# VH-VL binders against NAD kinase (nadK), part 255

Target 1, 268 residues: NAD kinase (nadK), of Syntrophomonas wolfei subsp. wolfei (q0aze0)
Amino acid sequence: MKIILVNNRFKENTEKKAQEIAGQLSALNVEVIIDNGLDEPYAGTVDFIMVLGGDGTMLRAARRYGQRAIPVLGVNMGTVGFLSNIEINELAEYLPLILREEYSLEARMMLEVAVFQQQSLLTRVFCLNELLLRSNSPRMLSFALEISGQKLEPYRGDGLIVSTTTGSTAYSLSAGGPIADPQLDAFIVTPVASHIINKRPLVVSPEREISLHLLEEREAIIGIDGQIKMDFGAENRVLIKRAPHPLLMVNLKAKPFFTSIDRSLQRQ
Key: E = the ipSAE of ESMFold2; O = the ipSAE of OpenDDE; V2 = 0.75 times the mean of E and O plus 0.25 times the DockQ between their complexes.

## First folded at step 17 (VH-VL)

Design QQ2 (from MM6 with heavy chain L108I; framework fv_oberotatug; at its last look DockQ between E and O 0.88; V2 from the best seeds 0.77)
Fold by ESMFold2, look of step 17:
Structure QQ2 (fold): chain C 268 residues (1-268), chain A 123 residues (1-123), chain B 107 residues (1-107)
Amino acid sequence: as target 1 above (268 residues)
Amino acid sequence: EVQLVESGGGLVKPGGSLRLSCAASGFTFSNAWMSWVRQAPGKGLEWVGRIKSKIDGGTKNYAAPVQGRFTISRDDSKNTLYLQMNSLKTEDTAVYYCTTVPKYDKFIAFDIWGQGTLVTVSS
Amino acid sequence: DVQMTQSPSSLSASVGDRVTITCRASQSITRYLSWYQQRPGKAPNLLIYKASNLESGVPSRFSGSGSGTDFTLTISTLQPEDFATYYCQQTYERPWTFGQGTKVEIK
């Protein structure tokens, strides 16, 4: 069996703990690859991914590995978020279930984001939470939103968020979007500081395609999961679709999303 | 009220076949992992096999004595678990219980049991 | 396969007695141990999971302890409905094996 351990190199305790866990797994004849974010994603075949850390570390793991249909377990190392399942001090006790594949899987929809310059594909990325289009200056943006070829009235404001239901508790929430059940598949389209009063958040079928482009020359940024940033201008367009594969999250413990929502939000 | 009700037991000659059913009610059957456990008359309990829910991959696992002869299946539209028993042997004589297997928190236990159905394999 | 050995095979006790039943695994199973009660002519019922956690609806007179290879089920004050056969089971690895049972009889 081969496992990737994903950690955050900027938190000293996660690096030390990752090495400790790798030693424990190696003693059980488990091959371990450590991914601290410095190198390219491991390209070889693996059976399982353990994420040591909080929601941010899970977001990076999802972007790197989420399209490979590999089970991913979130292991909390202190700060409780929305994406961890077990605590680090429980990991040793849960290893028999992990190694024998005695676990449940929960699918979480991801976004596929394609950024174009004119007609040319510039980049394609995947994300678990959201794409943010925002102004990179004091000036407002004027931009067009199309949903499956249907042009909405122009938007004017600081920007727009297109999130998954998993991302509904992240930046979308701060911008006035609804909290959504992460087991639903949907886009949530949330305006940021809109000057157009009739622009409400939209909940959109995952089968739709969403397109954004600027209507005036302005400095803008595309943000992905709050972790990747790209310049975005009047010559660019972004296309957003449901990703081909969901993130496959491992559940060893029940996580009662609705009864814990206030507690989890305080940790973001 | 959560219930599991087994049926289909009876007398069968060695080499014969039999199909057991387990009707489930009072819980979301399609989300559940299910198991069969048997008990020979006057003897202890023996795990027979487990099937995961479809959403978790539908994986089936069997104890060695029944591997290749027994097949567990499920029909989520009918809330029914099945055990197809082929090439039966006298040592397969037992009461067969249908059980649930919790997915979370319990380190794989058998928490809900039916009342069992008797299978007798005899010449 | 992990072999589970219970002792004693049977015991006689009176209502009000403290009863202990032991279960030994052939290798460490950490806390992957469950206890079941089977009353005569009835299906088994789960009593204890994870070695020491009471299943919902199980009276607090039942308790489980142990880790690794040695486990104990204790009935602190035996009641008339507790005369039954008790089984331990490991779930550390497949096949998920049971002990041979301990019959608790009225003295």
Scores: ipSAE 0.702, ipTM 0.874, lowest interface PAE 1.5, mean pLDDT 91
Fold by OpenDDE, look of step 17:
Structure QQ2 (fold): chain C 268 residues (1-268), chain A 123 residues (1-123), chain B 107 residues (1-107)
Amino acid sequence: as target 1 above (268 residues)
Amino acid sequence: EVQLVESGGGLVKPGGSLRLSCAASGFTFSNAWMSWVRQAPGKGLEWVGRIKSKIDGGTKNYAAPVQGRFTISRDDSKNTLYLQMNSLKTEDTAVYYCTTVPKYDKFIAFDIWGQGTLVTVSS
Amino acid sequence: DVQMTQSPSSLSASVGDRVTITCRASQSITRYLSWYQQRPGKAPNLLIYKASNLESGVPSRFSGSGSGTDFTLTISTLQPEDFATYYCQQTYERPWTFGQGTKVEIK
């Protein structure tokens, strides 16, 4: 068995724990790769990914490895979030289940985000939470939203979020989007400070495609999962669709999503 | 109410075949891992095999004594678990129970059992 | 395979008695140990999982303890309905194995 341990190099406690766990796994004849984000993603074949930390680390792991159809376990290290399944102090108890593959999987839809300049592809990224289009100035943006070829009325506001159901409890929520069942596949399109006060979020089928471009010569930014930032101008277009593969999240412990929402959100 | 009901047991000659069924109700069967456990007359319990849910790959595992002879399967549309028993031996004589296998928290304990069905292998 | 050995194989007790059954694994199974009760002519029922967790609906007079290789099931005050055969089971590794059983009989 080969396992990738994903941690955050900027959090010393996660690094130390990764080394400790690596030692324990090695003693059990498990090959371990530690990914702290400094180097390129490991390109070799692996059987399991263990994410040590919070939601941010999980989002990074999802972008780096999510398209490879590898089980990914979130191990919380004292943070509040929605993407961890077990606590670090529980790992010892669940390790035998992991090693003998006695766990369940939960498929989480990811976004495929493609950014173009005219007809040229600049970048393609897979992400677990959301794509954010936002003004890079105090002035509002004017931008076009197209869903499956249907052109909506122009949007005016600070920006727009296109989120997965997983991301519904992230920035989309802060912007007034609905909380979605993570077991449901859908896009959530949430306006950010629209000039139309009653502009409502849209719940969109995962079978559809979403396109965004600016309607004026202004500078904006594209944000992905709050970790990737890209300049976005009038010559750019972004295309969003369902990723071809979901993230396979390991479910070792029952997580009462709906009963814990209030508690979790209040702590953030 | 959660319930498992086994059927299909009976008398069979050595070398014969038999197919057991387990009808599930009262819970989402398609999400459940299932196992077969047997008990020879006047003896203890013996794990026979396990099948995972479809979303978890539907992986099957068997105890060594039945490996290659028994096959576990499931029809989620019918909420039914099956045990195909081929090349039966006298030592396969037992009451056969179907059980649920919790996927988390209970660490693979068998929390729900059927009433069992008797299989007798005799000349 | 992990061998599970229960002690005693049988015991006689009276209503109100404290009953203790032990289970020993041939190797460490951490806390992957469950206890079952089987009444005559009935299917087994789960009592304890993960060595010490009481299954929902099981009376509090039942308790489990232990880790590693040695485990104990305790009935604090034996009731008439508790006369049955009890089994321990390990699920640390496949094949999942049971103890030989302990029959609790009326004295």
Scores: ipSAE 0.754, ipTM 0.884, lowest interface PAE 0.8, mean pLDDT 93
ESMFold2 (binder alone), look of step 17: mean pLDDT 91; pTM 0.932

Design QQ20 (from MM1 with light chain Q27E N53K; framework fv_oberotatug; at its last look DockQ between E and O 0.86; V2 from the best seeds 0.78)
Fold by OpenDDE, look of step 17:
Structure QQ20 (fold): chain C 268 residues (1-268), chain A 123 residues (1-123), chain B 107 residues (1-107)
Amino acid sequence: as target 1 above (268 residues)
Amino acid sequence: EVQLVESGGGLVKPGGSLRLSCAASGFTFSNAWMSWVRQAPGKGLEWVGRIKSKMDGGTKNYAAPVQGRFTISRDDSKNTLYLQMNSLKTEDTAVYYCTTVPKYDKFLAFDIWGQGTLVTVSS
Amino acid sequence: DVQMTQSPSSLSASVGDRVTITCRASESITRYLSWYQQRPGKAPNLLIYKASKLESGVPSRFSGSGSGTDFTLTISTLQPEDFATYYCQQTYERPWTFGQGTKVEIK
């Protein structure tokens, strides 16, 4: 068995724990690769990914490895979030299930985000939570939203979020988006401070494609999962669709999503 | 109400075949891991095999004594678990139970059991 | 394979008695240990999982303890319906194995 341990190099406790766990796994004849985000993603084949930290680390791991259809376990290290399944102090007792492959999987839809300059592809990324289009100035943006070739009325506002159901409890929620069942596949399109006060979020089929471009010469930015940032101008367009593969999240411990929402959100 | 009901047991000669069924109700069967456990007359419990849900790959595992002779399968559309038993031996004589195997939280403890069905292998 | 050994194989007790059954694993199974009760002519019922967690609906007079290789099932005050055979099971590794059982009989 080969396992990738994903941690955050900027959090010393996660680094130390990763080394400790690596030692323990090695003693059990498990090959371990540590990914602290400094180097390129490990390109070799692996059987399991263990994410040590919080939601941010999980999002990074998802972007780096989610397309490879590898089981990913979130191990919380004292943070509040929605993407960890077990606590670090529980890892030892759940390790036999991992090593014996006696775990359940939950498929989480990811976004495929393609950014173009005219007809040229600038970048393509997969993300677990959301794509954000936002003004880079105090002025509102004017931008076009197209869904499956259907052009909506121009949007005016600070920006727009296209989120997965997993991301519904992230920035989309802060912007007034609905809380979605993470077991449901859908896009959530949430306006950010629209000039239309009652502009409602859209729940869109994962079979559709979403396109965004600016209608004026103005500087904007796109953000992905709050971790990737890039400039976005009038010559750019973004195309969003369902990723070809979901993130396979390991479920060792059942979490009551809906009964714990209030508690979890209040702590954030 | 959660319920498992085994059927298909009976008398069979050594070398013969038999197919057991387990009808599930009261829960989402398609999401459940299932197991077979048998108990020889007057003896203890013996794990036979386990099948995961389709979502989890439908992986099957068997105990060594039945490996290569028994096959576990499931029809989620019928909420039914099966145990195909081939090349039966006298030592396979037992009451056969179907069980659920929680895929989380209970460390694989068997929390739901059927009433069992008797299989007798005799000349 | 992990061998599970229960002690005693049988015991006689009276209603109201404290009953203790032990289970020993041939190697450490941490807390991957469950206890089952089987009444005569009936299917087994789960009592305890994770060595010490009480299954829903099981009376509080039942308790489990232990970790590693040595485990104990305790019935604090034996009731008439508790006369049965009890089994421990390990699910630490396949094949999942049971103890030979402990029959609790009426004295």
Scores: ipSAE 0.876, ipTM 0.945, lowest interface PAE 0.6, mean pLDDT 94
Fold by ESMFold2, look of step 17:
Structure QQ20 (fold): chain C 268 residues (1-268), chain A 123 residues (1-123), chain B 107 residues (1-107)
Amino acid sequence: as target 1 above (268 residues)
Amino acid sequence: EVQLVESGGGLVKPGGSLRLSCAASGFTFSNAWMSWVRQAPGKGLEWVGRIKSKMDGGTKNYAAPVQGRFTISRDDSKNTLYLQMNSLKTEDTAVYYCTTVPKYDKFLAFDIWGQGTLVTVSS
Amino acid sequence: DVQMTQSPSSLSASVGDRVTITCRASESITRYLSWYQQRPGKAPNLLIYKASKLESGVPSRFSGSGSGTDFTLTISTLQPEDFATYYCQQTYERPWTFGQGTKVEIK
């Protein structure tokens, strides 16, 4: 069995712990690849991914590996977020379940984001939480939103968020979007500081395609999960659709979303 | 109230076949992992096999003595677990219990049991 | 395969007695051990999981302890309904095996 350990290199505690866990697994004849975010994603076949850290580390793992249909376990190393399942001190005790595949899986929808310059594909990325389109200056944006070929009235404001249900508790929430049950598959489209008061957040079928482009020459950016940023101008268009594969999150312990939601939001 | 009710036991000749049923109520059967356990008369408990929920991949695992002869299946629309028993041997004579295997933090302990159904394999 | 050995195979006790049953695994199973009670003519029921945690509805006179290879079930003050056969089970590694049982009889 081959496992990727994803950690955050910028925290010495997590790097040391990742090495300890790798040693324990190696003693059990498990091959371990450590991904601390500095090197290219491991390209070979693996059976399981362990994420050591908080929601940010999980977002990076999802972006790097989420389309490979590999089970991903979030292991909390401190502050409880929305994407961890067990605590680091419990990991040794849960290893028999992990190694023998005695765990449940929960599928979490991801976004596929394609950015074009004119008619040419510039890049394609995947994300777990959201795409943000936002002004990169004090001036607001004027932009077009199209949903499966249906052109909405132009938007004016600071930007727009296109979120998964998993991302509904992230930036979308701060911008006034609803909290969504992560078991639903949907897009949540949330305006950021809209000057048009009738522009309410939209909940959209995951089968739709969402297109965005600027209507005026402006400096804008697109952000992916708050971790990837790209310049976006009048020459660009972005297409957003459901990613081919969901993130497969491992559940070893029940984590009731609704009864824990206030505690999780306070700790972000 | 959670209940599991086995049925379909009886007398069968060696080499014969029998299908056991386990009717479930009081919980969401489609989310559950289910197991069969048997107990020969006057003897201890023996795990027979386990099926995961369809959502978790529907994986089936069997104890070696029954591998290739027994098949576990489920019908989520009828809340029913099945055990198809083929090529029966006299050593398969036992009370067969249907059980649940909780997938959350009980380390696979078997928490809910049916009353059992007797299978007798004799010529 | 992991083999589970219970001791004693049988014991006689009176109501009010403290009863101790041991279970030994052939290799370390950490805390992947459960205990079951089976009254005569009835199905087993879960008493203890994770070596020491009481299942809901189980009286506090039952307790479990141990880790690794050696485990103990204790009944602190035996009651009439506790005359039964007790089984340990490991779920560390398939096949998930039971001990041979310990029959607790009335004296």
Scores: ipSAE 0.636, ipTM 0.845, lowest interface PAE 2.0, mean pLDDT 91
ESMFold2 (binder alone), look of step 17: mean pLDDT 95; pTM 0.963

Design QQ21 (from MM1 with heavy chain N31K K54T; framework fv_oberotatug; at its last look DockQ between E and O 0.85; V2 from the best seeds 0.80)
Fold by OpenDDE, look of step 17:
Structure QQ21 (fold): chain C 268 residues (1-268), chain A 123 residues (1-123), chain B 107 residues (1-107)
Amino acid sequence: as target 1 above (268 residues)
Amino acid sequence: EVQLVESGGGLVKPGGSLRLSCAASGFTFSKAWMSWVRQAPGKGLEWVGRIKSTMDGGTKNYAAPVQGRFTISRDDSKNTLYLQMNSLKTEDTAVYYCTTVPKYDKFLAFDIWGQGTLVTVSS
Amino acid sequence: DVQMTQSPSSLSASVGDRVTITCRASQSITRYLSWYQQRPGKAPNLLIYKASNLESGVPSRFSGSGSGTDFTLTISTLQPEDFATYYCQQTYERPWTFGQGTKVEIK
């Protein structure tokens, strides 16, 4: 068995724990690769990914490895979030289930985000939570939203979020989007401070494609999962689709999403 | 109400074959991991094999004594678990139970059991 | 394979008695230990999982303890319906194995 441990190099406790766990796994004849985000993603084949930390670390891991159809386990390091399944102090007792492949998987839809300069592809990214289009100034944006080729009325506001159901409890929620069942596949399109007071979030089929471009010469930015940032101008276009592969999240312990959501959100 | 009901047991000669069924109700069968456990007359319990849910790959594992002779399968559309038993031996004589295997939180404990069906292998 | 050894194989007790059954694993199984009750002519029922967690619907007079290799099932006050055979099971590794059973009989 070969396992990647994903941690955050800027959090010393996760680094130390990763090394400790690596030692323990090695003693059990498990090959371990530590990914603290400093280097490029490991290109070799692996059987399992453990993410040590919080939701941010999971989002990074998802972007780096989510397309490879590898089981990913979130191990919480004492933070509050929605993407970890077990606590770090529980890892030891759940390890037999991992090593014997006695775990369940939950498929989480990811976004495929493609950014273009005219007709040229600038970048393509897979992400677990959301794509954010945001004004880079105090002025509102005017932008066009197309869904499956259907052109909606121009949007005017601070920006727009296109989120997965997983991301519904992230920035989309803060912007007034609905809370979605993570077991459901859908796009959530949430306006950010729309000039139209009654502009409502849209729940969109994962089979559809979403396109965004600016209608005026303005400076904007695209944010992905709150971690990737890039400039976005009038000459750019973004296309959002369902990723061809979901993130395979390991489910070792049941987490009551709806019964604990209020508690979790209040703690953030 | 959660329920498992085994059927298909009976008398068979050594070398013969038999197919057991387990009808599930009261829960989402398609998401459940399932196992077979057997108990020889007057003896203890013995794990036979396990099948995961289709979503989790439908992986099958067997105990060594039945490996290569028994096959576990499932029909989610019928909420039914099966145990195909080939090349039966006298030592396979037992009451056969189907069970659920919680895939999390209970460390794989068998929390739901059927009433069992008797298989007798005799010449 | 992990061998599970129960002690005693049988015991006689009276209603109201405290009953203790032990289970020993041939190697450490941490807390991957469950206890089952089987009444005469009936299917087994789960009593305890994860060594010490009481299954829903099981009376509080039942309790489990232990970790590693040594485990204990305790019935604090034996009731008439508790006369049965009890089994421990390990699910630490395949094949999953049971103890030989402990029969609790009426004195």
Scores: ipSAE 0.868, ipTM 0.942, lowest interface PAE 0.6, mean pLDDT 94
Fold by ESMFold2, look of step 17:
Structure QQ21 (fold): chain C 268 residues (1-268), chain A 123 residues (1-123), chain B 107 residues (1-107)
Amino acid sequence: as target 1 above (268 residues)
Amino acid sequence: EVQLVESGGGLVKPGGSLRLSCAASGFTFSKAWMSWVRQAPGKGLEWVGRIKSTMDGGTKNYAAPVQGRFTISRDDSKNTLYLQMNSLKTEDTAVYYCTTVPKYDKFLAFDIWGQGTLVTVSS
Amino acid sequence: DVQMTQSPSSLSASVGDRVTITCRASQSITRYLSWYQQRPGKAPNLLIYKASNLESGVPSRFSGSGSGTDFTLTISTLQPEDFATYYCQQTYERPWTFGQGTKVEIK
C-alpha cells in the first residue's frame, strides 16, 4: 500500500510529526510519499492521502489530488476546522481501519475554473471552497455574470464569490452568503459590496455553467480558495463548472455538521 | 423501533441452494453496512460476510468457508438484505442472523441483530 | 487469522455474585474488541464496544476492560436475567472472529 502525507512544514512542527508517522507506516510495509508543498504533486498511483493540518492544508491537497478519486483523510493538528475528521492523538488507534479500508467516503463537490484571454485558455484549476473575483484598485468593478447562457443585469461593486457548499462557511459566509449543507451539490454566488440593491446571493444548480467578464477596463484578481491569485482584466473571462470528480473525504468518526456549527465557526 | 427480521430458512439437501432475506425497518437502511453471522446448533458465533452501503462502494467480504458459494446483496428500495447460499454443505447448518455494522465510533461492533432463521442441510 | 480464546468455557454462579470472564487474542487487537450477550433461545445483543464502552441501554453492572491481547468482562452483581452465554469478538482484521463463548449458569 502507498500513501501520500500532505503537511505544512512551517506550522505546528508538522514536519517532525509527518516523519514520525512515515516511520510508523514504513514499519508496517506501507510506502510513504511526503508532500510538503515544495515539489510538484506526486504523479504515480497511490491508495490514500493523509492530510496533517488544518483546513488550509486540506485545500492544497484537494487542488493537487482531488481529481484523482483518491480517499483523503483530514487529521487535525490543533484547532477545530470544517475539513478534519480525527485528531492527531487518535491516529494510531484508527490505523487498523485505514489500512484495511474499513471507512466511509463522503463526496465533496469541487469547482473547475478555466481562465481565458480572448479565446485562448490561460489556465485551468480546481478548487474546493471558492473562486473570488475582486477589484485590485480603489475603483469598483463593472462585470457581467452569465449562468448557462442567461445574461444577468450587470454587477457593480467590489466583486463576486462563486463557492461550493463546502465553501459556504468560508469567504462566502463573510460576504453574506448562506450556510449550506455540504452534502448538497450547488454553486453559491455571493456579491461583494454590491452597489445594486437587488443583487442577492444565488443558489444555483451544479449542472449550470457560470461565466464572468469585466465590462470596463479595471485591475482585478481571481482568487482560488484564498491561496492562489491571478491577474484578471478586460480581455479575460472565466468559466466555472462542476469539476469532473468530487473530493473523496474519508470519515472514521461521526462529525455532525449542524450540532457542531457554532464551535466550527469560532475559527472565523 | 429498529428491527431486523430474517426469513427463508428451511431444510435443503447437500449441494442445494437457498436464499435468505432480512427485512429492515426503523433506520436508514441505504446508509448502513450489513453483516451475516451464523451459529451452528449448540455452537458459537461465526462471521459469514459483510456488505458496505451502496454509497460506500457496496464492497462485499466473506469468510473463507463460504467464499465463492455465498453471495450477499441488498435492495435499498425494499430495505432488504439477502444471502444467496449455493453448493450447500452439512456444515452450513446453522441459525443465520443479519446484523448492522456501524461505520462510526464503535470500531465495527455488531450493534443490531435480527432474531435469526434456521437453515438445515441434511440428506 | 486472529483467534479469540475465552475463559472459562462455563461457570456456575448465584444471583448477587461478581462474575469475571476473560478473552485473549492471539495477537494485539488494540481496543477492537466487543462483548455480546446471548440469552437462551434469543439472538445476541451488544453489551460493550471498544473494549470498555457500554452500549446504550445496557445496565451499569456490566463493564469491560483491557487492551492489546487480554480483555475482561465483569458483571458486578449478577441478576436473574444475566444467565446467558457471553461472546467476545475482535474486529481488528478480517475475518472478524468470536471467542468460543462462556456460559453463565445458575448454581
Scores: ipSAE 0.688, ipTM 0.866, lowest interface PAE 1.6, mean pLDDT 91
ESMFold2 (binder alone), look of step 17: mean pLDDT 94; pTM 0.961

